# Ledger of designs, part 1: VH-VL binders against q67yc9

Every score and structure here is a prediction.

Target 1, 181 residues: q67yc9
Amino acid sequence: DEPVPTPWPHQFHALMFMNYSGDLSMIDLWYDWTNGRNFNIIQEQLGGITYDLEWNNGTSFFYTLDESKSCRSGQLEVGILRPNWLDGAKYLGQQNVSGFLCNVWEKVDFIWYYEDVETKRPVQWIFYTGREAHIMTYEVGAVLEDEKWQAPVYCFNKEKKSLSTKGALSEFKGYKEKAAL
Positions, changes and structure headers below are counted from each chain's first letter, unless a header gives other numbers; Kabat numbers aren't used for antibody chains.
F, E and O are the ipSAE of ESMFold2-Fast, ESMFold2 and OpenDDE, as the mean of both directions, binder to target and target to binder. V2 is 0.75 times the mean of E and O plus 0.25 times the DockQ between their complexes.
[cut] marks letters that were taken out.

## First folded at step 1 (VH-VL)

Design b1 (framework fv_barzolvolimab)
Fold by ESMFold2-Fast, scan of step 1:
Structure b1 (fold): chain C 181 residues (1-181), chain A 122 residues (1-122), chain B 107 residues (1-107)
Amino acid sequence: as target 1 above (181 residues)
Amino acid sequence: QVQLVQSGAEVKKPGASVKLSCKASGYTFTSYYINWVRQAPGKGLEWIARINPSGGSTYYNEKFKGRATLTADKSTSTAYMQLSSLRSEDTAVYFCARGYRDSSGYYGMDVWGQGTTVTVSS
Amino acid sequence: DIVMTQSPSSLSASVGDRVTITCKASQGISNYVAWYQQKPGKAPKALIYAASSLQSGVPDRFTGSGSGTDFTLTISSLQPEDFADYFCQQYNSYPYTFGGGTKVEIK
């Protein structure tokens, strides 16, 4: 029989290298299913740091801490990715990737997912759009301090812009919406 | 040198089955998919199916589901395709080709066997 | 199934000519396109993957371009060994599908 993808641990930290058609960024991912929250800290190649804070009730903030003090916020029907989000994935076999022997699955029209055979850690995932996430570190059970999950005060005033669904955040939300069909 | 070497020509009657082989050498057999593609005389290429030799998982073009069966033997680094219920329309050259994907993406079918001619005639 | 429409079906060219072959997908396939060369009686040879990436050992006179639905293979200065059939292929979704082929003939 075919291998089954490993559910994500309820909490982990990962440092990711993101490549989208030559647009490079480093992403500091804090996944926290236990507390219903997810945090991406995004350092773009020549840009500033952008913070993508999501709550499982659909509340989301996309903000900067620099002089611009920008914030987009929204309330979405979909929450953060569930630990078992790879359920039903189609097995594609084994490949050597970034020094790891990986089992590979796809969610058709969405993503290819690569998992280390020995440790069961994610090694990379590639969205059908061509966006590639390379998982550099993977720390199971790591939790960011509660005070770091606080959106800035300017995210709660009337002048903030509506949340954009474009980018890495929108790709997981697109998948959840499609799965509801 | 990376090579895929295929079995010799086959002549079959309608309704028969044929089993073709594709022997790999010069690389780690279980790290690559093996695709099967056919080409009817004077026509284009048609993708049949692929197999992952490491786990034995297969994916078939719907047109060939139920008639094509892909297998792989890791001990001999050999992939096989069996095609049953042969029709005159199955007369073609059948190719095996390895497919490779890494962190940079998919490299297409970069190494091909020489092809096996299958003739189905009454 | 994704249909790959390849054009022209044949062309006549001289050594030194610039040759352009196009391939159109029936729906968006990003950059998941490969190009192959096939000579009479032989297996296809891989030239390009990911729409624009050159396969190892392939001369740099071959270039691929395009994304989405429109793709092009260009041979900048045709050599005698380049007279052959050429095929595009999508690998965005199953089943994988090929274009109808382009025969490049001597004038």
Scores: ipSAE 0.000, ipTM 0.460, lowest interface PAE 16.5, mean pLDDT 83

Design b2 (framework fv_barzolvolimab)
Fold by ESMFold2-Fast, scan of step 1:
Structure b2 (fold): chain C 181 residues (1-181), chain A 121 residues (1-121), chain B 107 residues (1-107)
Amino acid sequence: as target 1 above (181 residues)
Amino acid sequence: QVQLVQSGAEVKKPGASVKLSCKASGYTFTSYYINWVRQAPGKGLEWIARINPSGGSTYYNEKFKGRATLTADKSTSTAYMQLSSLRSEDTAVYFCARERYSSSWYYMDVWGQGTTVTVSS
Amino acid sequence: DIVMTQSPSSLSASVGDRVTITCKASQGISNYVAWYQQKPGKAPKALIYAASSLQSGVPDRFTGSGSGTDFTLTISSLQPEDFADYFCQQYNSYPYTFGGGTKVEIK
């Protein structure tokens, strides 16, 4: 029997190092399937902090809290990634990565996913676009306080647009749209 | 109109296999998951498994893993469930039901009429 | 597995009555609850999704409420066609699980 990827826990926190063609960022990922929400707090090496707040009803906000008070909002046809989003991935074998022995899978035309053989934690994933996420910490069961999951008031004054073409994690939104098909 | 039409009743002996069909019409078959749920006489509903017809990816309830096999044929908009090593406890009505992977629509909104499977010697 | 405990298992009611059915999850499931109606010999029919959203074509006398672990289905004024079995279902995590059902029968 080939190994199958471990479904994501219903709630976790991960600190990720992101590399996209030399553009570096650090991302706090708060995945919360139980409450139907997902939060990416993105610190760019040469920029400020941006907030990517996603709800399972498809509502998404991409905003800043600095003096610019910018916000992009949109409605996607799909909600947040399901815990079993890696179902059907093609097994590629084992590879040593960042000190971990990993099982590696591929979702064709989307992503390569690397999981530690011993602990089953994600170690890294690489989008077909070349964006690399390196998982620094992985805290199963961690939940961000409810009051932190609020988009600023200025987000509600913007016309809704597709958010899949913008932001550091637009690949996940594109995948979710394809998975709905 | 959206509908799921299931195959006719089956009578099988213990140890046999059965393959049930669920033909979709009135919507884009590959845009919705198909779930399989059973109901034993006078009992409640029990979820078996789910398939994404677009890529063929499946997720199985551990109770049925190794005995149930889900497939889908995009050319005929038909989903299938094969259940092997049948026992008397498998006597039930088997339903297929579509589910959307988007927004708040993560539920089974349209159901087939059901297929009765009787396992007896 | 998430266990869905539904109560009561049966109730008797008259046309015009207010009927309340409850469903308790063994762990938090946000609002990922659906309610289904099933008549003898028929497939289940969706009534409510996301705990409180009414399925298209379902009469507004059916309402759902709750979040987290405690959920309620209410029929505000029972009609003759409402005598049936009712089931809650969680779709927060796999395997999907159903409540044991509630039979609403004529008094």
Scores: ipSAE 0.000, ipTM 0.468, lowest interface PAE 16.4, mean pLDDT 84

Design b3 (framework fv_barzolvolimab; at its last look DockQ between E and O 0.03; V2 from the best seeds 0.00; counts 0 for: pae E 12.5 > 2, placed apart)
Fold by ESMFold2, look of step 2:
Structure b3 (fold): chain C 181 residues (1-181), chain A 122 residues (1-122), chain B 107 residues (1-107)
Amino acid sequence: as target 1 above (181 residues)
Amino acid sequence: QVQLVQSGAEVKKPGASVKLSCKASGYTFTGYYINWVRQAPGKGLEWIARINPNSGGTYYNEKFKGRATLTADKSTSTAYMQLSSLRSEDTAVYFCARDLWFGELPYYMDVWGQGTTVTVSS
Amino acid sequence: DIVMTQSPSSLSASVGDRVTITCKASQGISNYVAWYQQKPGKAPKALIYAASSLQSGVPDRFTGSGSGTDFTLTISSLQPEDFADYFCQQYNSYPYTFGGGTKVEIK
């Protein structure tokens, strides 16, 4: 009768405070399993904004909207994170974290995940790398309008665009790990 | 191409240990989990455990926890499973198989080794 | 542990027949089901993942369907090379568990 992690709602928005060894950022996570898409809007502390747009067919874009008009794209063999991605995680018991009593799970080599016992909302997760995600707001059922999910036209510049290779996949792995899970 | 090549057949006495090997080639060894699955003669499949070859992190089926130990050697692209306190019921073909997705979710096994037969008899 | 109940345990069919194999999970597992083919003395070979997605290199006469607890593998036009054992597997949660298998014999 161990508690199991609550599957992620099919659609939600979360505002997250990220900390990696003092490197701070805020992330708006728009999760949309219903439409097979996931969007992280990443504001670095006193820095720029990076957009991380992922589709369930493996298409991913990492871009800026500033004057640099930077975009990198890739094709992954895997889709976006599934709602039940924590299935099989090892239950570690309960802990008080930031004023919340949480159930805690571990997915080995990846993450420690903290869920509020009372509300069943995520409170924080900590990657094995030491990167911490702290959930500041959690809006179940929130939906970002379709036009906001369109990558900029400069992500489709055929002169500079190439099909994925091993090098390209490694490059985007780092970007994916920077974004909220 | 992508291959998992396993060590040869083993014959053991009850109470002994066995260490099986699984050598990967044709792909980035540290990019995929390695699972161990067994099949007793004429029986179905039973999942034992998996290892992340990059970190050494493991997850065991509780049925085998304490008896099975998974390790990996990145320099030789080889995964190992040691099974201790062998009994006749451990007689089976043992397969290694890679997981398609690295790092976060369990996934299905897309490439399997040829299997190693372990026989435990007095 | 999630129990995967597979049926039938064996069947006989003629070349060209449509055959259907079912698996029922003891709890909801969304679409996290794979199907494997295993020939005597060989390792399993993946056919279907995510309940309905066809593995690369697998003939399209193999189809998978289902969600939640009830899953089906269908071979639309049985070929002599399809003589084998078939297993479902859930990968919704650890431990991974397999169905008991279905032996398909060509008549």
Scores: ipSAE 0.005, ipTM 0.497, lowest interface PAE 12.5, mean pLDDT 83
Fold by ESMFold2-Fast, scan of step 1:
Structure b3 (fold): chain C 181 residues (1-181), chain A 122 residues (1-122), chain B 107 residues (1-107)
Amino acid sequence: as target 1 above (181 residues)
Amino acid sequence: QVQLVQSGAEVKKPGASVKLSCKASGYTFTGYYINWVRQAPGKGLEWIARINPNSGGTYYNEKFKGRATLTADKSTSTAYMQLSSLRSEDTAVYFCARDLWFGELPYYMDVWGQGTTVTVSS
Amino acid sequence: DIVMTQSPSSLSASVGDRVTITCKASQGISNYVAWYQQKPGKAPKALIYAASSLQSGVPDRFTGSGSGTDFTLTISSLQPEDFADYFCQQYNSYPYTFGGGTKVEIK
């Protein structure tokens, strides 16, 4: 019978190394299905820290905490991934990756997912665009404190507009291409 | 308003090719995949293929590989499907429909064109 | 290919009735299911996405439920404009596949 991918825990923290066409970054991924939220804290090799805070209802904030006080907000038409998001994935067999023997699955036109045969932890995932997310640490049950899931006050300034429908897709696409998920 | 407008009805002989168009308006064309779906008279829906207008990347249902060709023109916000080696069984209404390409998350087809009737008859 | 088996193929109902349509996937597809309504001579219209999320502008008498392999569309109190064909669709894996459709017609 073919192996079935392990459903994600309802909460976890992962420290990840991202490689996309030579652009390198380190990401703290805080997945929190219990509270319907997901957080990518992205340290770019040739840039600053970007915060990608998303809620399951589609509310999204992409912001910086440096002197620029930048924030983009919008309503995405998609929420966060469910714990069982790998259901129905196509099994592709086994590969050795980063010292782990992995079972490999594909969600067609989205992602290849690599899971350690022995421990069942994710080892890496690769988007169809060629972005590679390498999982350095994986801490099941870890939860970022509620206080940290707050977008800064300048995200709610009435003088700032949420991105228009036409502008939101192109700009948010760029931000999402930096995120681990 | 978000809209997909398709080209007019086509009548073709067996062995011919047909090229259908789907013109997008009211949204960022490069932010959504364009899917092609057909429906034979009195029958269900059958997915043919999709294209990413931003990259030109395509995905085809195996049944249509080699016969269907998807293209997109960013400058006119228009997607095209060419279907070759037509048979009577290809008689159907052909729909284009968008789905969101955003971080490559899977998405449903939320906006559809009105359909183009293709009749293949000798 | 993932096969979507839709039941029933047709049903007769009266205005005010509760209508239930089911859709079964041959493999696990998480919540990547949409439901569409199609009226004669028209394109399909999205009703439900992600198995249970209501499309903007769609009346709340339409509800979707299920996950994994078994999915249901319910119309809580059928209205005259609801007599139509209904299709489920999986968008988890290629090729995207549709159920065979359910015709909801006047009793």
Scores: ipSAE 0.006, ipTM 0.521, lowest interface PAE 9.8, mean pLDDT 85
Fold by OpenDDE, look of step 2:
Structure b3 (fold): chain C 181 residues (1-181), chain A 122 residues (1-122), chain B 107 residues (1-107)
Amino acid sequence: as target 1 above (181 residues)
Amino acid sequence: QVQLVQSGAEVKKPGASVKLSCKASGYTFTGYYINWVRQAPGKGLEWIARINPNSGGTYYNEKFKGRATLTADKSTSTAYMQLSSLRSEDTAVYFCARDLWFGELPYYMDVWGQGTTVTVSS
Amino acid sequence: DIVMTQSPSSLSASVGDRVTITCKASQGISNYVAWYQQKPGKAPKALIYAASSLQSGVPDRFTGSGSGTDFTLTISSLQPEDFADYFCQQYNSYPYTFGGGTKVEIK
């Protein structure tokens, strides 16, 4: 039998190096399925820090904590990725990536997913958009303390609007919506 | 019906510890924060701490850090608060209260326990 | 900590009177304010949330208003069962904090 992707732990922390056509960023990903929330802390190479806070009810917040106090909130059709979101992916075989022997799966028109054969940790994600994620750290069971999951107050003074699929990890948001169809 | 039922009255000596319980029923226990609030005789309300029964995550009022400990038992839908190093000024009615979060931020406390009287006296 | 300054600490009123209680926050807290009623020997009962939203089952003679720093609870026509203590609370940030309370007594 072909190997199947390892479901995501219900809680983990990952540090990801992102490359999108030369645009580099670092993302602190806090995945917390147990509490129905996902947090992307995005640091652009030449920019500030953007916070992408996602809830399983579909609500998302995009904000900065700088003087601009920028915030956008919206309602998506789908919540955060479920642990087994890779179910049904096509196995492509094994490939050496970044010094790791990986099993490779494809979600058509979305992602190539590289998983270390030995440790079952994600190693690399390549999106069909060309965006590449290199998983630098992967800490299973790590949880960000609850108080850190609070969007700033100025995020709640605005009407919820449709969120654009622009920016880091927009591919994931797009996929979630597509997967719900 | 949604309700929180608290343990009975406690009488303690200074320096002792007390552990109060709050049993939830009528709703999904892990879906709401549990807050602990106290009220000294003839005084106002003071927030102590809250716990996420699902994750076990807690947030404490700095005033009580190191002295209050919140826990929750999912299997019995019961929240606990232990308060140590009791002082006379800890004499109060202690309430547990459900806090809605609606998958976002904490909200107001819509359901309260009946309260537990804790008396600290030498 | 956010301080909620509630006033008055007590008031006397008659049945049918219009009663107004105010809370002032030490900083902007949007509309993250709740109001509670408490009767002797009982737990607080939620009346208002989000500064102006009426809790289910609460009579519409209770109204909440305000945003930012100034908040008010109004009882349009005081009823016999309304004689009690009232508290405001902010849940904008931890630690949650309450007003000092207002005792509504019969005149």
Scores: ipSAE 0.006, ipTM 0.573, lowest interface PAE 11.1, mean pLDDT 89
ESMFold2 (binder alone), look of step 2: mean pLDDT 92; pTM 0.936

Design b4 (framework fv_barzolvolimab)
Fold by ESMFold2-Fast, scan of step 1:
Structure b4 (fold): chain C 181 residues (1-181), chain A 123 residues (1-123), chain B 107 residues (1-107)
Amino acid sequence: as target 1 above (181 residues)
Amino acid sequence: QVQLVQSGAEVKKPGASVKLSCKASGYTFTDYYINWVRQAPGKGLEWIARINPSGGSTYYNEKFKGRATLTADKSTSTAYMQLSSLRSEDTAVYFCARGGYSYGRYYYGMDVWGQGTTVTVSS
Amino acid sequence: DIVMTQSPSSLSASVGDRVTITCKASQGISNYVAWYQQKPGKAPKALIYAASSLQSGVPDRFTGSGSGTDFTLTISSLQPEDFADYFCQQYNSYPYTFGGGTKVEIK
């Protein structure tokens, strides 16, 4: 009968090409379910690097390491995706994408997910918002060193100042929409 | 066609170092990781480390970190593992195996194995 | 580290028998499991990857199944060349780890 999507490994690294309505970026995604965290390192085509560090309890930091030392911090309502997050997805059939024959699923109002039939690797996923993540590399079991998962000290100063404004929440959503995950 | 050919048997004294080679042919060397796995006589398989020949990035099993060093020479399509401070418990057959990752396509697991190199550590 | 517990450690079988080998992971590993065959004095030979995908050139009497923590390798009709050691391996997390092996012997 119908194919069932493959649950994600508990840890992986992926290099991805992101296309959001013509805005292009390259993303290093470090997914780490075991330690309840994930990290998007986002290099915009004509811009700088943004760091999106998220914890499963919803604690999140969006920061830069340039001279501006910008940081947005907050509490997301949802933690990181579970390995079995595709449970209950609707099967849409097969499609050839980027040289791979893929099984395709949809989580309604959220995402379309493309998985290589042969290797079970993700090939791409596309959010209903129009963000397209194209998975260039997929290294199962890779873990970023623990010391890399710490937000800069200036993030905590900004956390106190940005906690309660509607403008801050809107900007937070914008940063989140740049992430692959 | 596709094969990994390993260097010949080594006999070493305790405390010595050994450097093993693994020459790839029949495929694009930089498209696949090279893994190193050992097997002591009559025992199971133990994963040591992997290298990405494209960028030279390595990942080591903590048990071997500091003693094992992986390198790769793209010009000769050859991977190397050096193991230092040898002990009698390092007596084993050492295998190289391609697998894990390649750009645009990949085989998860290890699909092509070298024939193995026997390393004997004795006084 | 993820521990892979393989059962049985050995079994005796006759040509034509259906042989089942199991492998249990200490935590959920999705379908990131490979199976290998090893004959005395030889390197391991890849049989299956991604829990159920058959390696090119491997006879279709070999079948892999399972997801999460419980995995099975089945040989539907054992042939003389199938008497060997079999190992499962997880590649969900570093370090990669192998099961203890199953020796398939002549009855």
Scores: ipSAE 0.006, ipTM 0.523, lowest interface PAE 12.8, mean pLDDT 85

Design b6 (framework fv_barzolvolimab)
Fold by ESMFold2-Fast, scan of step 1:
Structure b6 (fold): chain C 181 residues (1-181), chain A 123 residues (1-123), chain B 107 residues (1-107)
Amino acid sequence: as target 1 above (181 residues)
Amino acid sequence: QVQLVQSGAEVKKPGASVKLSCKASGYTFTSYYINWVRQAPGKGLEWIARINPSGGSTYYNEKFKGRATLTADKSTSTAYMQLSSLRSEDTAVYFCARDRGWYDSSGYPMDVWGQGTTVTVSS
Amino acid sequence: DIVMTQSPSSLSASVGDRVTITCKASQGISNYVAWYQQKPGKAPKALIYAASSLQSGVPDRFTGSGSGTDFTLTISSLQPEDFADYFCQQYNSYPYTFGGGTKVEIK
């Protein structure tokens, strides 16, 4: 009887405004469940660009191209977020957000998720940590060219290790690792 | 080697201001946040504020908002904290410490700390 | 603000002892907990992050555990260099907050 959250499409592109306690960034999110990959291109408000490239086998790369040619690479115990990751969320009712009338759900102790009643697109989500993602654009079926999903050569000079997920979905590391159990 | 080196001890009168420095070396300064934490004699650790040197964005503990001001100079890889309207209860050791901010919110502590700067506020 | 309640405030132990320190958050903080060691006149040193991950270079006699609101730091076999103050810290939300500290002193 109550509304259920819409599963994510297998591929989409979203431009997101991220606010974490006054720390502002814009994230260019390419979600690609079909090919088992996820890419966050993160631009801090007055800073450089950081790239967070994740694979469904748990391989993760967090790197820069412009500043230091830095790279962190490692192996997470879990892969990218599943399309139906909101299964089991508790319905909280409706709120108006950024001009959209939204249905709101909660994954207890983790996240509040806001979805447009009319189009079913995500409008925002807020982690229990206070980190807020505001979805500015949402392009179902958009796919980044295959050649863009390559970490720089300097990412492969280090042994793979466990590391934190970085971009728009950084809070999902703990949730995913728990789910993998 | 990765390190943070802080300025020397300060003795101030009540009502004065103090500006402390924290110079980073051995890593990319703009890739980490700088936190400021103090420890008063006989008390625990208290978080003051943090700055992202890349963009200059700051977040302040409400207790220090309006008195603490954080800045960072990318050309010298140096972070600064100015604390104004000093009171006797501001007597403490002040530390700077790096972390990865929200990029590593699930994983990383303040892993590199400065040696601390003692600030004494006396009549 | 999230309050971190640490216990005990002090304990006396001998070399070779197993030592446990606990930390309780006033609300759920998932695994966003770090543990630090501090020796007199020195800056804190990170031991554990993400509740259970060992910081590089830290001996494996230090272990962290817990999730949600209840966290524990364990030293499996206390060494002479381990006599120090220990602090937990949450980094789930701003302002970051620390436990009151535990002084581990020689028996």
Scores: ipSAE 0.005, ipTM 0.487, lowest interface PAE 13.9, mean pLDDT 83

Design b7 (framework fv_barzolvolimab)
Fold by ESMFold2-Fast, scan of step 1:
Structure b7 (fold): chain C 181 residues (1-181), chain A 123 residues (1-123), chain B 107 residues (1-107)
Amino acid sequence: as target 1 above (181 residues)
Amino acid sequence: QVQLVQSGAEVKKPGASVKLSCKASGYTFTSYYINWVRQAPGKGLEWIARINPSGGSTYYNEKFKGRATLTADKSTSTAYMQLSSLRSEDTAVYFCARVGYDYVWGSYYMDVWGQGTTVTVSS
Amino acid sequence: DIVMTQSPSSLSASVGDRVTITCKASQGISNYVAWYQQKPGKAPKALIYAASSLQSGVPDRFTGSGSGTDFTLTISSLQPEDFADYFCQQYNSYPYTFGGGTKVEIK
């Protein structure tokens, strides 16, 4: 029978190399389903560090700690990805990627997911836009200290700009809601 | 109040270069790509290139590689497009437009546009 | 490159008419299609994104539909201010590409 994608562990840390049309970044991903939170610390090749802090209740912050002290915050109706978010994915077969033999799935024409057949670790995923996340490290059970999951004071006191565009949030919300069915 | 304001009309000779500006206000400049699109008289829209103002990284339509150069100045929230070796067929209105690129949401349509800059290349 | 084929190139209509414009992608692009309206001398204005989502401030007489390769923009009851050019655009992959446009003219 066809392979089924491995549910994500309830907590993990991954260091990712992100490539989007030559825009390169390193992302430090802390996934924490147990505490209902997700953290992407994004270091752009020719830019600063952006902090993407998300809570399962939909509260989200995108901020910088540099001189700009920027923060965008908002409320999404959907929370972080559930561990079994790949349920219902279409199996596409096997491919060799980055030295790993991978099982490959596609979810709702949105994302292509590559998993090592031997260890079941994610190897890469590619979004419909061509954005590629290459998983360099994968540490099951790793947890970032509670003290680190806090947006800076200026996310609450300074005049904030709304999260992203309304269009972006609506599109992603629709995908996640359909995926939940 | 989000807006993109572009520089004024340009008239150039064949073989010259032109540099257009696009000044952003009302949002975090480094959180959106700036795309450049042109429209020749009586023709459709043609995508030229995009820049990420945060890192300065660019992606060009193959048709414009080597002639178009995108830059951005974070201190003034201004994006620039230089087009070199101008030909009569480069006569067009040039638009800048912002595109969302947040990693989580993947929104990449052009929701806010500049008013356009007319570039005329005399024969 | 993904080719977006838009039809018709032009149409004549009266106020109150239902207008339908179609757009076909040369390959599957899921729902990553936007529709823009352009009036003479003006920049394009976003109407629809994600094939069927209405941009804030756009009247609900505009509807988008479709997925995969076939997309439609419908204006249910044409108003005087709707006489304009309309363009579809894919944002599935680079380079971004537009349909050839549809001119909606007074009959």
Scores: ipSAE 0.006, ipTM 0.502, lowest interface PAE 11.0, mean pLDDT 83

